# VH-VL binders against Peptidoglycan synthesis regulatory protein ReoY 2 (reoY2): the designs that were tried, part 27

Target 1, 183 residues: Peptidoglycan synthesis regulatory protein ReoY 2 (reoY2), of Halalkalibacterium halodurans (q9k656)
Amino acid sequence: MGKWVSVAEKRQFLKWFLTQQLKRKDAKRILEYLLQHYHLLEQVMFTEEIRGRERTLVISTLQSDEPGFAFYLYRRKIEDPIRALGELQANPADPIYLILHFHGKAQNHQYLQMLDSESREYIKRFKQFQAYKEETDSLIEAVLIENEKKMLLQQIDEALDLKDERRFKDLVKKLQELDRRSS
Below, E stands for the ipSAE of ESMFold2; O stands for the ipSAE of OpenDDE; V2 stands for 0.75 times the mean of E and O plus 0.25 times the DockQ between their complexes.

## First folded at step 12 (VH-VL; framework fv_pimurutamab)

Design m4 (from k4 with heavy chain S106N, light chain S30Y; at its last look DockQ between E and O 0.67; V2 from the best seeds 0.00; counts 0 for: pae E 2.1 > 2)
Fold by ESMFold2, look of step 12:
Structure m4 (fold): chain C 183 residues (1-183), chain A 121 residues (1-121), chain B 107 residues (1-107)
Amino acid sequence: as target 1 above (183 residues)
Amino acid sequence: EVQLVESGGGLVQPGGSLRLSCAASGFTVSSNYVHWVRQAPGKGLEWLGIIYRDKSTDYGNEFTSRFTISRDNAKNSLYLQMNSLRAEDTAVYYCATDKYSGDSYNEFDYWGQGTMVTVSS
Amino acid sequence: EIVLTQSPATLSLSPGERATLSCRASQSVYSYIHWYQQKPGQAPRLLIKDASNRATGIPARFSGSGSGTDFTLTISSLEPEDFAVYYCQQYSDWPLTFGGGTKVEIK
């Protein structure tokens, strides 16, 4: 069950979003038009899902890896923001689904509260997966460092057994360097 | 015939509160976007805020903490609650709306006659 | 917020003369400018919509022009009832703002 989002909340968020640089500069005009025409803004619903039977706008900031602009209507994809605006104006009472891509989206409390329930769950699961990936990568690095330490200690023991003084000193220096990296 | 009538103005001391009313006839306030605008004596017009069809509101930056716009759909009326009034709030207060069509082009075709608020000791 | 600067502050003219009123925005407002007339003791009256479109019932002597940051209201031949204060208003960006007004007074 999703939270109802007021026009005032939508306006506040979109005005903030427009402080960022867009990948498609001309897509800015669509958001400005919505902010200037409240009867259209009230039809906006934030989502992360392209709706095949309904209108969906996708707008991305410069820092996003996503495409800068796309508008999905029935089975068509419109890449010209000006043409997309014309469709919104022609059908002012229909829902306008809006997908925004920007840096820090998964941690943006205001945005997440405005999303529908399916979109919120998708972002939550993605955030959990990213945390797991980071934890796994850190663990792998720690294991590699520990294995290198074990190898160095074995080589130091060998150098002592063979009375190889130069090799011993070199290996001890390597171990000291590795200890600095593990702290 | 579309008509807006403001009331509730008067003399109030600094720090006081006042509630203005805007009674609408000839259109439904819940289907339209209604604004409050004020004009200090001898000065220009200043936008105060808007109430949207969903009852959410937005205000000019200087008014957010002290002024509240509300609506009573059953009475077809809007209200402006003003708190912590200052001498600078002395003005004629208007309600104004776009066309009765429910579209929002911010072209104020319909204004009330205004109600005078004087903040003085 | 967008500041609208109207000039001159006062125009002193005679009936039959042409009045030219300026409104300059601090940033582009495209064509999202409206013009209003206000007579003493009255609420404003909408004259011009979206820089150049006369509102319903407004005489042809009123015209508007401009785009971006520089806008003009022209009254081609002043009638006695045209001596009033005129305001521009933008809706390009929040908050909505009005100019300071131009008073057109009888010379």
Scores: ipSAE 0.543, ipTM 0.795, lowest interface PAE 2.1, mean pLDDT 87
Fold by OpenDDE, look of step 12:
Structure m4 (fold): chain C 183 residues (1-183), chain A 121 residues (1-121), chain B 107 residues (1-107)
Amino acid sequence: as target 1 above (183 residues)
Amino acid sequence: EVQLVESGGGLVQPGGSLRLSCAASGFTVSSNYVHWVRQAPGKGLEWLGIIYRDKSTDYGNEFTSRFTISRDNAKNSLYLQMNSLRAEDTAVYYCATDKYSGDSYNEFDYWGQGTMVTVSS
Amino acid sequence: EIVLTQSPATLSLSPGERATLSCRASQSVYSYIHWYQQKPGQAPRLLIKDASNRATGIPARFSGSGSGTDFTLTISSLEPEDFAVYYCQQYSDWPLTFGGGTKVEIK
């Protein structure tokens, strides 16, 4: 069960979300419909997970790598927004779980405040994972650069030993370029 | 029968404050959505705001800083607190409710008789 | 906000005549529009819901049509009690907004 959020807060956030470019344009109608009908909006809960007994809408912006739209009705996946909307209209008293994918989701304070505790933890873990990944990638890149530098230095030494002035000059230029790129 | 009765209107000076009341009967205010709408003399209708069943509120953009809608469930009444009143706030103020029928929404099925607010020096 | 423009501002007709009132939205409001009647000294009364559905107790001579941006309220044959001001109202987007009204007056 999601955290209690007021209708006003839900409306405010969804109105903001609708200012974003959606990957599926026809999904916009569903959100607009929710905003127009408080009785449905009252049933909306924000989450990050698809659970088996929950009607769950998934809507994504263009900046997201996730599918633009999906509606899970008791683990049945519906990809037609019209059909999804029909189901919501037919059962207005049932809970609606909403997963939104958009850029900066993990840093959006308003969104995070509307999520249930489990979903918040999920986002937190995801953020940590991304941070670790970035750090790891940076370290790998740094190691690669250092290895390349070592190689160039060895080659420079070789060029010097062979008294190959042309090669020496070329290698030094390459090293300088590498240093510029890594700074 | 559903009935709404506004009260609290009167003459107030610019910069003053006024609290309007809307007494409901025939329904429970906590079970429905209630709106405030005003009408300046000889002018059209203007939506001011709404209070939801969970007591949260929304307002017209120009009213968020000066107007506050609240509800007292025990008295089955709602209120409109108006601060920093201006001459242009002179109007008849209505409370209205949406009949929860499941078919249509965000309409005003029931209206009070209105209460007149005059802002003048 | 969505602006609703009603026309004409004033409509002068005789009893028994057909009245046609227009409401135009600044953007599509789908069918999320209502019509109200207001007589002098009275609160508005709901006439038409969602563009085309008569409210409870409203005579059959009142009808509504339209979708998107253009809407029409029609009174097939004006009765003396129908001379009043009529407003359209949208709930497609927040804030809720009303048209400027059309006054139907006796010729």
Scores: ipSAE 0.432, ipTM 0.738, lowest interface PAE 1.2, mean pLDDT 91
ESMFold2 (binder alone), look of step 12: mean pLDDT 89; pTM 0.913

Design m5 (from k5 with heavy chain G105S, light chain S30Y; at its last look DockQ between E and O 0.02; V2 from the best seeds 0.00; counts 0 for: pae O 7.8 > 2, placed apart)
Fold by OpenDDE, look of step 12:
Structure m5 (fold): chain C 183 residues (1-183), chain A 120 residues (1-120), chain B 107 residues (1-107)
Amino acid sequence: as target 1 above (183 residues)
Amino acid sequence: EVQLVESGGGLVQPGGSLRLSCAASGFTVSSNYVHWVRQAPGKGLEWLGIIYRDKSTDYGNEFTSRFTISRDNAKNSLYLQMNSLRAEDTAVYYCATDKYGDSYSEFDYWGQGTMVTVSS
Amino acid sequence: EIVLTQSPATLSLSPGERATLSCRASQSVYSYIHWYQQKPGQAPRLLIKDASNRATGIPARFSGSGSGTDFTLTISSLEPEDFAVYYCQQYSDWPLTFGGGTKVEIK
């Protein structure tokens, strides 16, 4: 189990989250309902993983790459917010696991404090992975650009040697374009 | 053009059963939320139930045991099976749907309704 | 269930007059309420969505306001075709519920 989070903390965070534009606008109903019903909010647990045994809500902001809404009930995926809300209302004593996707999630200290240790580690690993990926991609791109530049320069030299003015002009243009892209 | 057409209404004896149909055109029933609503003569509107896009259903509390909503995607139709009918079930029965299918439960489109009379 | 109480039950007015219809919820429904118009022998027609948004094709004389538990439908100047029964409906909680309706009749 993760760190205990007060209902007040949950409420405060969800209020903030509701100020964001949701990808599924009708998902707002669920969050508003949770905010007005203390007994349900007490059952809300913030997480980053979908577990088949847990009722899990997934809600995303417009800027997220994740689906706007999903409700997982005993391995059944429900995409209808109204249906999900009905389930929560029918079983108010059962735990509610909530996955939120929004920009800056990995850097949001308030959100991270509400997550259990396992979920925090998940985010940490994900962040590290993203950083490594970005670095690797940048390095690859740099190498490719450099190689292309070298090739173009060699071809330019060849064009000069062959007194191929047309080819020379074309290659110089390509080199200039490459330089602009790499800047 | 979106159109809903109810059928199957008529006279039935108490304790009897009746199956209503709602034929949809202009949209695919499997892509939207469809509701059943009834209205007793001279009375207000009463929500009976909903069928979701995943074919799951919800009902008003008093209808769960006697009424069943179903859908036939191939026929682009939905149905209301009514069992153990009572005199108080006498009403015009409507099917209704949302224009956008975004689960806001506004009824943009209604059928003309079909009258069900339960009498001995 | 959420109970919607509409008042008055009957409103007798003349053409050109302003009509004010009330819908009160037993608990907060936020803005998740719609208004319908129903004429005799016809199915209901959607008038207002989410408390204050006119549906497509609805004249400007119709307006809705309110939030939480108190909602109002206003017809600024009644036309002959506006004499009908009006219903509010909430979708904040299950089951969906309608108000009892307000009949706007000719005085």
Scores: ipSAE 0.016, ipTM 0.564, lowest interface PAE 7.8, mean pLDDT 89
Fold by ESMFold2, look of step 12:
Structure m5 (fold): chain C 183 residues (1-183), chain A 120 residues (1-120), chain B 107 residues (1-107)
Amino acid sequence: as target 1 above (183 residues)
Amino acid sequence: EVQLVESGGGLVQPGGSLRLSCAASGFTVSSNYVHWVRQAPGKGLEWLGIIYRDKSTDYGNEFTSRFTISRDNAKNSLYLQMNSLRAEDTAVYYCATDKYGDSYSEFDYWGQGTMVTVSS
Amino acid sequence: EIVLTQSPATLSLSPGERATLSCRASQSVYSYIHWYQQKPGQAPRLLIKDASNRATGIPARFSGSGSGTDFTLTISSLEPEDFAVYYCQQYSDWPLTFGGGTKVEIK
């Protein structure tokens, strides 16, 4: 499962990722250690799924709502990067699953190409949901504006029929403001 | 006994190309990390690049476009293809390996070097 | 890229004297510094790894110290075979870089 990813590709991406501000600054040391010790880097596999039987690192940028750092090892959750580093050093041949949380992940094709198939599908479905939500919100707003405009036009007609100059001027002002919002 | 033997050096004209070889014995090149390093006469050491176990490579910034590192696992050998050679490429070229199976970028084993001279 | 500045460029000393060689990094490299010795016509020889650990077969008169940006190689009592050029090398970040070298020569 998952695309074969070279050490050079992993290194290039992680160097880019480290240009961003991390939520846990001490987690930076873990990624730097992997870059400095590429026999560990070759064991890294990018995923979006915490693996209950294997080592999983979670590292997040400042912009993410996710936890800044976590390390999952079978039955444990380790929140101390220094202890997590010790576990990586002790078992250098075991897979290291890495979950990265950063802004623009769903649009980052380099990252998506490095993910396993399940993680890629999850990201694609999340991206689709966000697009549907934005389209729906925009449609609802347009309907609300349209309905208010119809009510204002009816009230303007009433003011004209009754020759109510002050009401007419007020309603026309409201209509002009509503037209500006819909432009 | 671990040995690295560079070959293929010589005199070339500017703009020319040359392929250096690094023959390894006493260890398996596909299980290790091998680097190329050069030293101009009377000057210091300059890292050129690395080939990883999976054959992917990284280079020093000035070498990415002109130099290519490759490996032939069947011959237990590495190569440095150098193109568009310039006078400033005149140097002794070494291959050097990291510790066996480790990646601390310490060069425990070096070849004897092969001399490349670029002049008219 | 990380620049390593070695000083002095040349150190003229007599056998039996203590040599102190400096390597300064342009940014922190933690302890990720190696030291090499090179004699004329030979490839470099690894002396010290990770700032302070002697490589296999290196005599106890060689020692290394430092962390962060400032590193020192000390030869406690120079032997005739110690007159050579010494380089520091960092592996904290790509590209790997070497210092310009310190030549230890006989006075």
Scores: ipSAE 0.463, ipTM 0.772, lowest interface PAE 2.8, mean pLDDT 87
ESMFold2 (binder alone), look of step 12: mean pLDDT 93; pTM 0.942

Design m6 (from k4 with heavy chain K55R, light chain S92N; at its last look DockQ between E and O 0.55; V2 from the best seeds 0.00; counts 0 for: pae E 4.2 > 2)
Fold by OpenDDE, look of step 12:
Structure m6 (fold): chain C 183 residues (1-183), chain A 121 residues (1-121), chain B 107 residues (1-107)
Amino acid sequence: as target 1 above (183 residues)
Amino acid sequence: EVQLVESGGGLVQPGGSLRLSCAASGFTVSSNYVHWVRQAPGKGLEWLGIIYRDRSTDYGNEFTSRFTISRDNAKNSLYLQMNSLRAEDTAVYYCATDKYSGDSYSEFDYWGQGTMVTVSS
Amino acid sequence: EIVLTQSPATLSLSPGERATLSCRASQSVSSYIHWYQQKPGQAPRLLIKDASNRATGIPARFSGSGSGTDFTLTISSLEPEDFAVYYCQQYNDWPLTFGGGTKVEIK
């Protein structure tokens, strides 16, 4: 179950969200419709998870890696916003769960305040995962650079042993370039 | 029968404050959406704000800092607190609602008779 | 905010004549527009809902049409009680806004 949020807060946030570029332009109409009909807006709850018994809308901005639009009606996925809107209009008293994907949502305090505790924890975990991934990638890159440097140094030593001046100069330049890139 | 009755209007000096009341009958204010609308003498209609069933509110951009809408469920009444009043706030003030409880389409089916507010030195 | 421009500002007609009032929106409002009638000293009265639906108790001589940015209120045959000011109002976007009104007066 979602956290209780006032209609005014929902309206304000969705109005802001609508200023973003959506992947599915036709999904905008659904959000506009919700804003125009307060009795539906009152039924909206913000979440991050799709649950089997929950009527759930998923809308994403252009900057998101997630699909632009999906509507889950009791585990049935609908990809047509018009059809989804029809269902909402036919059943205005039923809860509406809304998942929004947009850049920086994990840092958006207003959004986080509207989420239920489980969804907030989900975002927190996701953020941690992303941070770990970035750290891991950085470490991998550092290791690769170090290995490349070691190889170049070995080759430089070989060039020196063979008194190959041309090769030596080329290898030194490569090493310098690598150092510049890694700084 | 649904009825809205505004009161509290009068003469006030610039910079002053005034609280208007809207007494509702025939419906419960907590079960519907109620709006405030004003009309300056000889001018058109201007939407001021709304109070939702959950008591949250929204206002026109020009009024957010000076006007406050509230509700007293026990009295089945709404209020419009107006602060820092200006001459241009001189108008008849209406409260309005729709005929459907919980099914609002931002229409005004029912209106009060209005109360006149005059801001003058 | 969405600006609604009504025209003409004043319409002078005789009883029995057809009245055509226009409301133009600064941007598309789909069909989310209402029409109101206001007589002197009275509160407005809802006439048309969502561009084309007559409100309860409104005579058949009143009709509304249009979509997007251009809307029309038509009174097929003016009755003496129809001389009043008419306002359009949109709820496609916040804040809610009204047109400037059209005064229908007796010629």
Scores: ipSAE 0.661, ipTM 0.831, lowest interface PAE 0.9, mean pLDDT 92
Fold by ESMFold2, look of step 12:
Structure m6 (fold): chain C 183 residues (1-183), chain A 121 residues (1-121), chain B 107 residues (1-107)
Amino acid sequence: as target 1 above (183 residues)
Amino acid sequence: EVQLVESGGGLVQPGGSLRLSCAASGFTVSSNYVHWVRQAPGKGLEWLGIIYRDRSTDYGNEFTSRFTISRDNAKNSLYLQMNSLRAEDTAVYYCATDKYSGDSYSEFDYWGQGTMVTVSS
Amino acid sequence: EIVLTQSPATLSLSPGERATLSCRASQSVSSYIHWYQQKPGQAPRLLIKDASNRATGIPARFSGSGSGTDFTLTISSLEPEDFAVYYCQQYNDWPLTFGGGTKVEIK
């Protein structure tokens, strides 16, 4: 016997999740039904992957950028929660894979411990990628600022050589603004 | 024919322990859900807890520290272990199942006859 | 925890009369209410499931109605075997809870 997520743990987390506002209000009925029908709740597995030939529910809160609701079955997509609920009721012994999208997922220890190992690894990689992107964007911005400064200094020298007083004053103002941004 | 038979009740002193049994026939306990419910003399029904097919359990709030539900699949039986018993635990104890086919919405359609537990000095 | 309040506590009626039993929930339970009958010395018996659906073998004189917080069990014409205690039970939220019961007794 391996480690399992207990029905009590699933119930506690889903009750917390339902305190948040869903993008699709009628998707709330599915989660409430699972909480009330523990033979279905026992079949719930939290995941981050849509599995092509297995039942997968996707439910999102308002604060998420993800679609509000989708149900995948045998590579079909059902976007009506009421139809999805009917399918769950008709096949109560089959696994129910559940993807939840909500703000702060990567820092939610209870949720992360309920995920399968593949899904935990997926979240770790996404978190690492986002951090690398932020660091890279910061480095690129610093390089762009320095390159713009070099170009302005060159243009200031050219304006002085040509005795273009108006252009010189405009370029110095731009350089002063760039120096203020980089301080 | 679904049947549930509770046993193991009796007189126990305060602070004592008692293990109740629920023997099932006509269905398998490992494929179904069984609850424990009690009723103090002259009082109403009180839900104690459930054991799920994965052997995990949920309890009513006041019972989590003192009562333990367990299952023996070979004997097709469930147990309620009660510790640190008090006079307030005096009651008839029932096991009850919902829809023997494995579907569940917590309707208790089969009950045992109950077993009486008396906690008295 | 959801509290179920049953009224009246005792209902004294004669055979042939109509009984109306109330169960009120402290918060909405949708239609997730069951009703049970308990005769003296016996275990409870399931009567009505999901507010309005008679369990197998329950006579047509028993009916249930309601949704949300307000639920009613009606016995259209009392028979001698109907004098018992009746309980409502919710499964909308954990822990499962029962009402305090309504005793239907012969006048």
Scores: ipSAE 0.302, ipTM 0.661, lowest interface PAE 4.2, mean pLDDT 85
ESMFold2 (binder alone), look of step 12: mean pLDDT 89; pTM 0.908

Design m7 (from k4 with heavy chain S104E; at its last look DockQ between E and O 0.46; V2 from the best seeds 0.00; counts 0 for: pae E 5.1 > 2)
Fold by OpenDDE, look of step 12:
Structure m7 (fold): chain C 183 residues (1-183), chain A 121 residues (1-121), chain B 107 residues (1-107)
Amino acid sequence: as target 1 above (183 residues)
Amino acid sequence: EVQLVESGGGLVQPGGSLRLSCAASGFTVSSNYVHWVRQAPGKGLEWLGIIYRDKSTDYGNEFTSRFTISRDNAKNSLYLQMNSLRAEDTAVYYCATDKYSGDEYSEFDYWGQGTMVTVSS
Amino acid sequence: EIVLTQSPATLSLSPGERATLSCRASQSVSSYIHWYQQKPGQAPRLLIKDASNRATGIPARFSGSGSGTDFTLTISSLEPEDFAVYYCQQYSDWPLTFGGGTKVEIK
């Protein structure tokens, strides 16, 4: 169950969200409709999870890696915003769960405050995971660079042993370039 | 029959406070949306605010700091607390309900007869 | 906020004549417009819903039309009881706003 949020807060946030570029342009109409009808807006709850018993809208901005639009009606997935809107209009008293995907979601304090506790924890874990991934990737890159440097140094030593001046100069240049890239 | 009755109007000095009441009958206030609208003498209608079924509220931009809408479910009534009153607040104040039946949206279906508020020194 | 401009401010007509009232929105409001009638000393009464739908109990002589930014309330043949002030109201955007009103008076 979603956290209680005032209609005013919902409206304010969705107005902001609508200033973003949506992947599915026709999904904009659904959000506009919600804003225009406070009866429906009152039923909106923000979440991060799709639950089988919950009527759930998923809308994503262009900058998101998630699909642009989906509507889950009791485990049935609808991808047509027009059909989704029709269902909302036909059943205005039923709860509406809304999942929004946009850049900076995990850092958006207003959004996070509107989420239920479980969803907030989900976002927190996701953020942590992303941070770990970034750190891991950085470490991998660092290791690769170090290995490449070691190889170049070995080759430099070989060039010196063979008194190959041309090769030596080329290898030193490569090493310098690598150092510049890693700094 | 749906009925709304406003009360609490009267004469108040600038800077003063006043609390208006709206008594509802024929429907439950907690199951509907109720608005406050005012009308200055000889002027048009001005929307002041709304209280939703969850008791949350929204206001016109100029009223958020001075006006507060509340509801008492036990009394089936709603209230408009007005603070820091000004001469320009002189008006008839109406409560109106948006009787939601599932196919109607954001209209004022039923109105009270209004209560007059006069702000004057 | 969305500004609704009603015209004319005053409309002087005789019983039996056709009345045409205009409401113009500062931006598109789709069909999210209502019309109200207010007689002297009375509260407003809902007349037309969503630009073109008569409210319950409203006579057939009242009709509404329009979409987007331009809306019209028409009274096909004025009855003596129709002389009043008429307001349009939008709910397309927050806050809710009313037009300035058109007074239909007897000529």
Scores: ipSAE 0.680, ipTM 0.829, lowest interface PAE 0.9, mean pLDDT 92
Fold by ESMFold2, look of step 12:
Structure m7 (fold): chain C 183 residues (1-183), chain A 121 residues (1-121), chain B 107 residues (1-107)
Amino acid sequence: as target 1 above (183 residues)
Amino acid sequence: EVQLVESGGGLVQPGGSLRLSCAASGFTVSSNYVHWVRQAPGKGLEWLGIIYRDKSTDYGNEFTSRFTISRDNAKNSLYLQMNSLRAEDTAVYYCATDKYSGDEYSEFDYWGQGTMVTVSS
Amino acid sequence: EIVLTQSPATLSLSPGERATLSCRASQSVSSYIHWYQQKPGQAPRLLIKDASNRATGIPARFSGSGSGTDFTLTISSLEPEDFAVYYCQQYSDWPLTFGGGTKVEIK
């Protein structure tokens, strides 16, 4: 098994998470209950995957596009937080898998350190791919701009050699637009 | 029989350090949640912090930087390391455990007799 | 940090009288309140848990009530051994906090 996430770490993070508004107000009660009953908090495992044979809570903040609350139990989906709380109370020794949806999750190092290794790797891979895509797009644009600039400078030289004043003015204007785009 | 015995109190000068011990019998400290609480003479109770079964700790805000709770499983004992002591830290210091009783944790059901710490010039 | 305000600070009563002790929280603590009794030279003793539930071995003359911000400990008929200081404690939010205490004294 990997690094153990302490009760104190779970408590501190969930207290921070609760400073945000939840999509389902009554789901706040579940998290507050866990914070006050640390024998249950010991059983909390942060993840990004619903576990088919275990209990999984999904809780989302207002800023998330995800559903506000769901509780998965033996392939059933329970959408009533009060009923879900009753299940947690009835089975206090069983793992409680918790999926949290909130803005900035992929950049929250505290949260990432608490995730299981599979969930943590998925988020890291997605972030890495997005950074690569942005870098590649920027490089392609820079090459296109440089090629266009070279062609314009060549055409400006030609217009000067031919004393074509209209063409020269038009090409200089195009170059100025290109320089503005590259800033 | 659950028993908690604090020791290590005494007279210390401001700015000094002191390590308190809490010896437990009748239960295993590594399987329970143990707190430190203090009481200044003639005053009320003040919660200092907790050590969880996994050895992680939480403290009252004023104590996070100066006090450290630790545990020695072989001696079935807990410790409170107090640094940068001030006159207002003069108090009787208790260790207390909460007993698991369903979902009603943070009940200080067993207390030690306390040890006196006096911080004075 | 949740402040618990206990009143009165001192309650002077005779054996056989009813004692009513108040604990008021600075914000809602639901029912996450415990009550303790402390006699001189002794550690506190748990009396009431979760606002209204008597702890094991506590006599029936002790009762608790309230929710939210206002809580009451009642001793229906004071016995000589009930003259002590009483504290409320909340565990709704961190840090855990205690009230300032109510001293119940003879006369």
Scores: ipSAE 0.222, ipTM 0.652, lowest interface PAE 5.1, mean pLDDT 85
ESMFold2 (binder alone), look of step 12: mean pLDDT 89; pTM 0.902

